# VHH binders against Diaminopimelate decarboxylase (lysA): the designs that were tried, part 11

Target 1, 379 residues: Diaminopimelate decarboxylase (lysA), of Deinococcus radiodurans (q9rtk2)
Amino acid sequence: MSLSRHALQDAAQRFGTPLYLYDAEELDAALWRVQRAFGDARIFYAMKANPNLNLLRRYAAAGVGFECVSLGELLRAEAAGAGGERMILNGPAKSDAEYAAAARLGATIVVDREEEVVLLPPGSRVLVRVNPAMTVSTHEHLATGTARSKFGLTPEQVPGTLAELRDAGHEVLGLHMHIGSAIEQAEDFTAAFARVTELRAHIGGLSVLNVGGGWSLNADLEGIAYEAHEAARVFGAELWVEPGRYLVASAGWLLTRVVGTKRTGRNFCLVDAGMTEFLRPMLYGASHPLYPMWDALATEVWDVAGPACESGDLIARGVPLPTPQRGHLLLIGEAGAYGASMSSTYLSRPRPAEVLWTGHDWQLLRRRETPQDIWAAEV
Short names: E, the ipSAE of ESMFold2; O, the ipSAE of OpenDDE; V2, 0.75 times the mean of E and O plus 0.25 times the DockQ between their complexes.

## First folded at step 1 (VHH)

Design H1 (framework vhh_gefurulimab)
Fold by ESMFold2-Fast, scan of step 1:
Structure H1 (fold): chain B 379 residues (1-379), chain A 124 residues (1-124)
Amino acid sequence: as target 1 above (379 residues)
Amino acid sequence: EVQLVESGGGLVKPGGSLRLSCAASGRTFSSYAAAWFRQAPGKEREFVSAISWSGSTTYADSVKGRFTISRDNAKNSLYLQMNSLRAEDTAVYYCAAEYGTYKDFSGSYEYDYWGQGTLVTVSS
């Protein structure tokens, strides 16, 4: 790896804490692994994982497209230099402004419900999202493609919807699906792909099969790619994939500073970041690797707590750490996805800066907000 | 690209002294943890000594009081001064350096870069 303790200390000194930091080598390595495993598939980065404009520009330069779920995300993709052929608009509850922007840009629109057929701008380029009605063992807010999911049409609705879209004059490319999150093995896709490929008898061939993303950082990408390519082959279709977390999670960290400690039946390590900077542990019960940047052996367990006056503002519980002291740096790993993108100004706490390690120096990607930035729109 | 090259190994008599050196290229030792490990014939690789990015030193119980780890920022080098050598100190000695991040800290350093080793023989 290219990140060192010296580089991290330099970042803390130059940019302050809390601080999001990314490693260019790790970003490039993750993309290379996806490209290697999926071959000729088209990659659309699911920017909800991290929409930083500078990261998007790196992906656009590499020929990677973007999966967008809002007007703001479509405009970010445009600002990053993407053409409409490299944009997908997804989402279950699209606005008229989102349809208009997608049409203006020439983006591919994912149809999530039958009612959308009459809402689409004329001559829209479309995919139909099918829910294969399967479940995966993940937190419900992260899981899609389940019987309880608000996403997609049932397999029974798909043939009629495709016919209506063609009859209305739209360019129907094919199908979209997304079965869940934290997917590690090809077998997790097998039942969903079997159900979707059964539609071949009813709908014929397709130009595109988009199988989404949702891969674990430990996923067997080659196995998943093999099964996805087989499913696309049934339709004679080009394969599209939408990695998000996989591309950026392991390439990013949140650097925090210890504010103090408290020992009241339990050991608390209080840090300068919490739910307003990094919502994942509180919202999803997510566990993240922690890297203390001070010297000592870990002989005690600590709860790592943020500054919010909320009992649930915990980053970690019962983790071994060397005894922290005010001023020590604590690094939170796998924070490149759904970290900065989910940050808020709750409690009038400004959003952190974001920096990129180039291999030899730090590049500023986003400046730190000031408290005054938070109420600048208040008249 | 980061490279570590050890030197200074050789044959010494019991009670003798030896100084090992490790030269780094591509990164500096001045702000990173660095360590010496050894592997004796027929044994697993074992920790000998470490110096943290802040200059704190740690020693295995078997070498404490006899060995001294140090670094020279101007020469970008790590050293191990070995005194009062014993037959049990016979091993290939490896230089190791942290140039990345720790993986899930559990009370030990994880070293990213390793040298190829230098043989130390303590005999007659």
Scores: ipSAE 0.000, ipTM 0.145, lowest interface PAE 17.3, mean pLDDT 84

Design H2 (framework vhh_7pa5_2)
Fold by ESMFold2-Fast, scan of step 1:
Structure H2 (fold): chain B 379 residues (1-379), chain A 123 residues (1-123)
Amino acid sequence: as target 1 above (379 residues)
Amino acid sequence: QVQLVESGGGMVQPGGSLRLSCAASGFTFSSYAMSWVRRAPGKGPEWVSTISGSGGSTSYADSVKGRFTISRDNAKNTLYLQMNSLKPEDTALYYCAKGYSEKYDWSLGFDYWGQGTQVTVSS
């Protein structure tokens, strides 16, 4: 059986709404595409996209490693059955507890700033993160607080940092880079790889070149893989990659239920999910496919709005939908990444359940929280 | 922005033929499955046919199988519906509808609908 209207209605009845749904076949297909394109490259799933322990167990069973950016993510990787050789600790602002956990686990630590050299536990396994776009000419521009500007060292800082790490007795494996998001074509990597490979003259060979992820769902994976392997070849290095969104986004959906409608100059379809369940549209202006699971005589233009008392709590603006009624189901697509992982208990709203379609039935991956779960830690 | 403009409707006698066209713009046409959906007076929408983004897969409602043929020209961003052996019950407003991906279950709905083109089959 496929993921069908009947399976979706069954899920809503058994688990309630709002509800995160995943398709096992789609998860497997996305991983297969990455493995096929990148061949011998080592894959580390960037779990920030979706850290559900059951999804992590599937990746660990497939030999996939994990890119982690917190103590909690390192512990999730450990709970999923990964060894330290399959763990990377990344992030610009690591805590002492995170360094200690990485050392205990034998994880590879990505050094994001020169000041970290003196903070590392003795004999740490390290990569140095380089940002090829961080140059003197763009520094003032990027210093306005963009995410890109706070990550990695400049190419000019890399040789000195590598030498300092080796002098301090650390095992320096190589370099890490992450050039951006929504990358579709190999050409988007070309200039960045050229910038990084220029370092060969100053730093020699490396054991590892980690080129990160950030691939669009429409990305030319084979072209990107070719360019990435060529860059690794310049250093004589093993290639590592960190797909996140690409592996899980299209394999997940958010199932919502219409609470009601109102017409006050605009047509609003009010649903039981919003910024607390699915932050992407509000935070990033993201557009997601919508699948109404009903029909009606009239089709009109609707804004799909969540329950939060904020004007920006909109899932979609100006979309054609058959006239909704209370109780109708609305499915939001490409919600497998940065959906559940970014959910909150804002307004004391419990986080949704998560379920996996196995091809024949639903498996519960995460139970729905109760309101009491939200204040259980309050004394 | 996404635009779908249907044409080719009209009046025809039972047993006649019509070819509907849908001119698409504002998106990468070949990356999306496309469908034809019809609405008869006083009734809800009825799915008619779907074609994958590449054109390699097609599907049809039982009521039109063997009579209608869906096709696409990705170079011209145009979707077609060739309608043969038309019956009075084929009378409806016909909509061009954009899917959410290259392949999807049409029963999950559509991203965008055109304005429709009227087909009337009468003697």
Scores: ipSAE 0.000, ipTM 0.186, lowest interface PAE 17.7, mean pLDDT 85

Design H3 (framework vhh_5c3l_4)
Fold by ESMFold2-Fast, scan of step 1:
Structure H3 (fold): chain B 379 residues (1-379), chain A 121 residues (1-121)
Amino acid sequence: as target 1 above (379 residues)
Amino acid sequence: QVQLQESGGGLVQPGGSLRLSCAASGFTFSDYAMSWVRQAPGKGLEVVSDISSSGGSTTYADSVKGRFTISRDNAKNTLYLQMNSLKPEDTAVYYCAAPYWGDKYSTLDYRGPGTQVTVSS
């Protein structure tokens, strides 16, 4: 973080806590790293990581497209100024309204299951999602205990689905794949790319190979980019990628305030942010860096607990922190992705404000909700 | 992007001394408390020492108290660990780290790649 302690204290004073903070320079740096590593690949930001309209406008201005998984996300991309050629509609369970919106906008639709072929609007631009981890049993009634993903088609289903889409008059651009999350090195893609490139013998060339995202913040982007470009070259295809977390996670923080402490078998640092602001630790067991903004020695370990009346409302467990006191500020790192986007109004707690450090001052991106905003739609 | 780069490790005889350095970049170094942590072969992470953001306060693990001294130079964005009277049990990879340690099963965030210290005759 290029942010000074003074700038963080100023933000807390002006906007209150809990507060989402973003750094424009860090957002630009993350995008530059992706552009440098992937060269001429097309970048589609997976907005599920953070759909704030102001962040989307920055990406649209930089020529970055959007991967969307709902009607609301397609409309956010449109509101951010994206054309349909910069929009992808993905998702395993699309609605008629989503198909209609994608057609109106000229978005590329990712076909996730065979039955979607008959649901597509006429002349749709499509990619077929292949799950390279799925195995097709030699006998359907003798299927093994292999786990099945709810996403994508098996490699065996792909040639038939591509042919059916072309016969129906759709513009078949190519394939989409997404192998998971927390991917650090090219070797993590090797088996998946090998399985997908075997399809070349059955389906010929493609216009597009979209390899998704799922990269960790420590990922070897150049190694991953090299392997992804080689896979695309097997098909003669243009490479598309869908970074989400990688673009925004390290550029965002959640600023919280200590409301008190409690010592009952364990040391608890009670803060004004919890599962309603930042669900990741409770939902995924995620660990995030913590930056105490007070000067003292970290002589004890603390559990950082949120305000919800639930035993699982913990931001962190067993963290060495200087002794907290009411009013102290605590900064939660890597909170730019799947933080604000997953926040809720549970317990009638208003969603926090979001602000952007421009390099010289704070810009408000989303105002803090009031309690009255939560029930404004109740009649 | 936070970067921490340790240096100064090596092979030393029992009773010898080493000075470790950690060059920090990508954040306002003077705003953060810093720690030295180590991992001996086949063991978990041990916090060796920590220092407040101003350098006014320090702590040490009982295993190194009186032998190690932590210090910092905020003008140079550098953290130091002076290690005296080294013992074979001090053999470990030493990491410079920000003051976050998730839990007993997670890695310490914002640690450097580490520097190997081997104490052996």
Scores: ipSAE 0.000, ipTM 0.140, lowest interface PAE 18.6, mean pLDDT 84

Design H4 (framework vhh_podentamig1)
Fold by ESMFold2-Fast, scan of step 1:
Structure H4 (fold): chain B 379 residues (1-379), chain A 119 residues (1-119)
Amino acid sequence: as target 1 above (379 residues)
Amino acid sequence: EVQLVESGGGLVQPGRSLTLSCAASGFTFSDYAYGWYRQAPGKQRELVAAIYSGSTLYADSVKGRFTISRDNAKNSIYLQMNSLRPEDTALYYCAKLYGEKWYDSPDYWGQGTQVTVSS
């Protein structure tokens, strides 16, 4: 980290805990890595990873667009200063209000199902989402998985859907695809890109090929970029990419305070953050780096548990930590993505503040909620 | 993604030797300290040995018998286990510890490698 222990202690004192922390230099470094690897590709930040308006303004100022999956996200992109040419509306179950907002803003709409052709506002700018995993073999007639996928059209549906969209007067830019999450190597894309590029014989050239995101923090970006550019070249298309987690995860931390310890067959380090602040370990079984802010050798393993009265409210299991004491600070790493964005007011616990290290001082990005904020909308 | 991959475990007779290896990837190896932990059935994991730049730490039960070492060029740490006893039987885990950075903690484990000492 570029952050000093003094700066982290200052943040805890000024803003309280639990607290989300971001580092401006780390945000800039992550974006630079993507720009360096992908060159002339157009970048759209998948804001579901972290929709904080102040982070969105930084990306808009850098010329980065936004991938949105709701009305609220489209309005956040607008509030951040993005024009429609820098907005994408994605999602399998769009509302009429979302279609109307996309049309008003001039956003590019990703068509996820054939039914949407007749639901689109007149003259919409569109991409068609193809799911390569839903490809049916003409020789084997095995249609396994088609009914189990929530996202995208089969490759077989794509040519007909593109024709219907053009006949209806829409501006068809090209294709969208997203193959998964936690992708580390170019080989993870190879088969998917091969299946999509086979469509060239049926649909001709495209203006855009959007290959989505889903890259792990250890991804071979240059290898992935090479394969993606080759796929776009087959169509004569401009390459678009949608990084989310990769841009913000390593630039953010959750700062917690130890409230106590318990030894009952296992060692428990009890902290003031849990499922209401940071759902990812409980929902996805995710592991996150932990940084104790007290100096000592880790000689025992601890389970790090939150304040919710649920056995599953565990941030980490069996991790070596120096012996915790009430009042000690503990940092949870890689928390910039799907942390604050997934927080809740469960148990009437107010959502944490969010602050940005500028390189010199802390900037408040979101004030801590009060308990009264939670029921302010109750009449 | 941070990875720690252990190897070298197995079944050995009392009094013999075994060397465990741990290959690390996904971070700058030289910035961190490393340790070996073990867990016997029904017990919590305990520290066996730790290595920093220039210093080592050993549990009293293994002092003089086990030696921890590191190879920064190969991104690996090793545990040389001599004069093995039945009490050394456990699942052995490699962990990333405190390095030069005061706030770094051991937050990643390999899946462990089984060491069984019996006749």
Scores: ipSAE 0.000, ipTM 0.227, lowest interface PAE 15.8, mean pLDDT 85

## First folded at step 2 (VHH; framework vhh_7ubx_2)

Design C6a (from C6 with S53R; at its last look DockQ between E and O 0.01; V2 from the best seeds 0.00; counts 0 for: pae E 22.4 > 2, placed apart)
Fold by ESMFold2, look of step 2:
Structure C6a (fold): chain B 379 residues (1-379), chain A 122 residues (1-122)
Amino acid sequence: as target 1 above (379 residues)
Amino acid sequence: QVQLVESGGGLVQPGGSLRLSCAASGFTFSTYWMTWVRQAPGKGPEWIATINRGGSTMRDDSTKGRFTISRDNAKNTLYLQMTSLKPEDTALYYCATGYTFKWYDTSEYDYRGPGTQVTVSS
């Protein structure tokens, strides 16, 4: 964190709370780590992690492409200034509008199922998504979460699908794979890479191998990059990667204000952010670092609770904090990914503002919604 | 100076078990993929199994369920645990490695050991 406590207090005063904050230096540092580890590999930011147009423009200016899973995400990439060669359309259930937009933009389409061969626009640029854990032919298939995923083709389906795509006149670039999320170790990729590289004997060389993303914040990037480059070499392919959470999570925070406290057998620190601003703790049981912006000795543990009338609206449980008071600020870390992007207007609560620290001042990235914004489309 | 030295071969009855070792030196063993290969009389070399630096394995279908590759990075040693041995498993067994190689293509290894003989006979 390059941000001072004074800068954070200034942001709260100027923009209100709850407030999403991003640090440009931390965004740049995360991108640099990926670039250093992966060398000449092409990077496609998985914008579902944080699709804020101003962040996308920063990535586009750095030459980073985008992985898109909807029409809206394709249009965001276009608005950010990405050319079609830097756009990927993925997803198991693409709409006609998505196919049409991808064709217009010249985006690469990731084929997720065999039926898509007849659904693609003429002359599409394509990758075929393979799930290396899957098999079609075994009665004794021992499915994992990855093996039972709704994404991608089995390795056995790949050669036929590539041939059909070529026969239909499409530009077949190669393969796409993605083994999961929160992956830390290079070894978690080894079996998947081995299974995919066995296809070399059946399908020949490729122009592209896209190994996806899903890296944890503590991932061994150098080890993962080594394994990925070796797999790409088997095909003579250019390596593509799709980081999302890794690029933005540690560069973003959610700043919240203590509304009050309750002591009813447990100590509750009631704050102005909850499940509508930051869903991860409730949805995934995720734990995020907390930073009180006041100084005192932490002598008790607290549950940090949001404002919703839901028993599950907790930011954190059993956290040591100095005694909170109404008006105190609390900073929630690792909130740059799947925070604002998953915010909602449940209970008709407006979405928070978002701001970027440029190194010397705050830049507004998203104004705070008004209550009227929430129903503006209702006729 | 890269060295790979196999041991643990010998004569064994059909259905028996044997554990082969490959002692490695002269390179950073923990960062290399390691492979077992065998060569029977009158045949070309045959890939058996490969293990990456983190312990994940790949193996040929012909020995599936009978042979297990493993490694001990602290001891710079590669192992092959062989069970349910058949006369057809009679071969010279050796370990191999390389920085970049196609594990299924036995002609592409940068380094190979001299091998240890396994003979399965009734």
Scores: ipSAE 0.000, ipTM 0.107, lowest interface PAE 22.4, mean pLDDT 85
Fold by OpenDDE, look of step 2:
Structure C6a (fold): chain B 379 residues (1-379), chain A 122 residues (1-122)
Amino acid sequence: as target 1 above (379 residues)
Amino acid sequence: QVQLVESGGGLVQPGGSLRLSCAASGFTFSTYWMTWVRQAPGKGPEWIATINRGGSTMRDDSTKGRFTISRDNAKNTLYLQMTSLKPEDTALYYCATGYTFKWYDTSEYDYRGPGTQVTVSS
């Protein structure tokens, strides 16, 4: 971690807590790792990981495209200066508004089901999403490439769908595959790529092979890249990738303040961030590194609990921490992805501010919401 | 058909500056990543910097702060601004298309120029 304790304290003082922090250097480093591994592949940031407009502008300036899964994300991408081949519309249940926006913006549309053949705007650029029907080593809710998943066409459906799309006058670019998120096993990708390349005999060459993302933070990018490039070469296709979490997760933190402690059936370190700010622990059982910004002589086991009136509002369970006191700062790591993006206004709690460390100062990326912002649309 | 022609090299004193240019032709320059690499006699190739389609740049740590890669797509030209040159910077400097995970090896590039010699000496 490149952030100093002083910098963190300064951030808390200036912007309050809870507070999302991002490091520009870390963002650049992650992107570089992807670029280094995948070479000439086109990179589309899966912005659902973090759709902050400032981050999007940064990526746009870097020549990175955007994979969008909603109208809002399409519009965010547009606001960031993207268009045309730099935009992908994906999703299992696209709305008419999303189709229309995609057409207007010239986005490539990922066909997720056969029914979309007749729903697409005329002359659409399309990819067909393939479900390889594989079991992957990730959380059930993060698995998108299993047989029971709601995503993509079966390999058996792909040839016919491609033909129908062409007959309908669409520009068929190729195939899309995304097997899940936070994939730990490189073999999952190898198998997936092998599965998709089997289609070569049936569908011929392609212009594009989009292998999605879903890379764990410790993924063997070079290995994955090699397999992906080989798969693309089988089709004679250009390689597209869709990293999301990998690009932003390690570059972001959530800074929270200790509100107090409780010693009852368990030891609770009570903090001002909870499920409304950071949902992943509760939703996925995700474990995130914790960095106490204080020292103490005694270390005990603590549950880190948020302020929500919910039993499940725990950031961490059974973690060793120096004895906390009210006012202490706790830093939650790997929170750059699906932190702010999944934050909510449950309990009428405003979303936290977001700031970027530039190497010498903090830049505000998002102001803290007011309660009035929350009900602004209410009549 | 594809041509890359480096220029701007020469003899310079330590602490001096040079700006290398790479003129590209025969392909759509704006769609390619571009890379500078160098090779000194008796040494393997060394990666200097890469710039992607959109202008994002990354550089080797050894030259970071002294060398800057940039591009002008309208002119189909890649640049390397070198400052605070050192004798150890003496090498043949190559411009190459694209970027692979073996970017440190000039033989891995599809297209590269013949190179321009940079000599840093008192």
Scores: ipSAE 0.000, ipTM 0.231, lowest interface PAE 15.1, mean pLDDT 91
ESMFold2 (binder alone), look of step 2: mean pLDDT 80; pTM 0.803

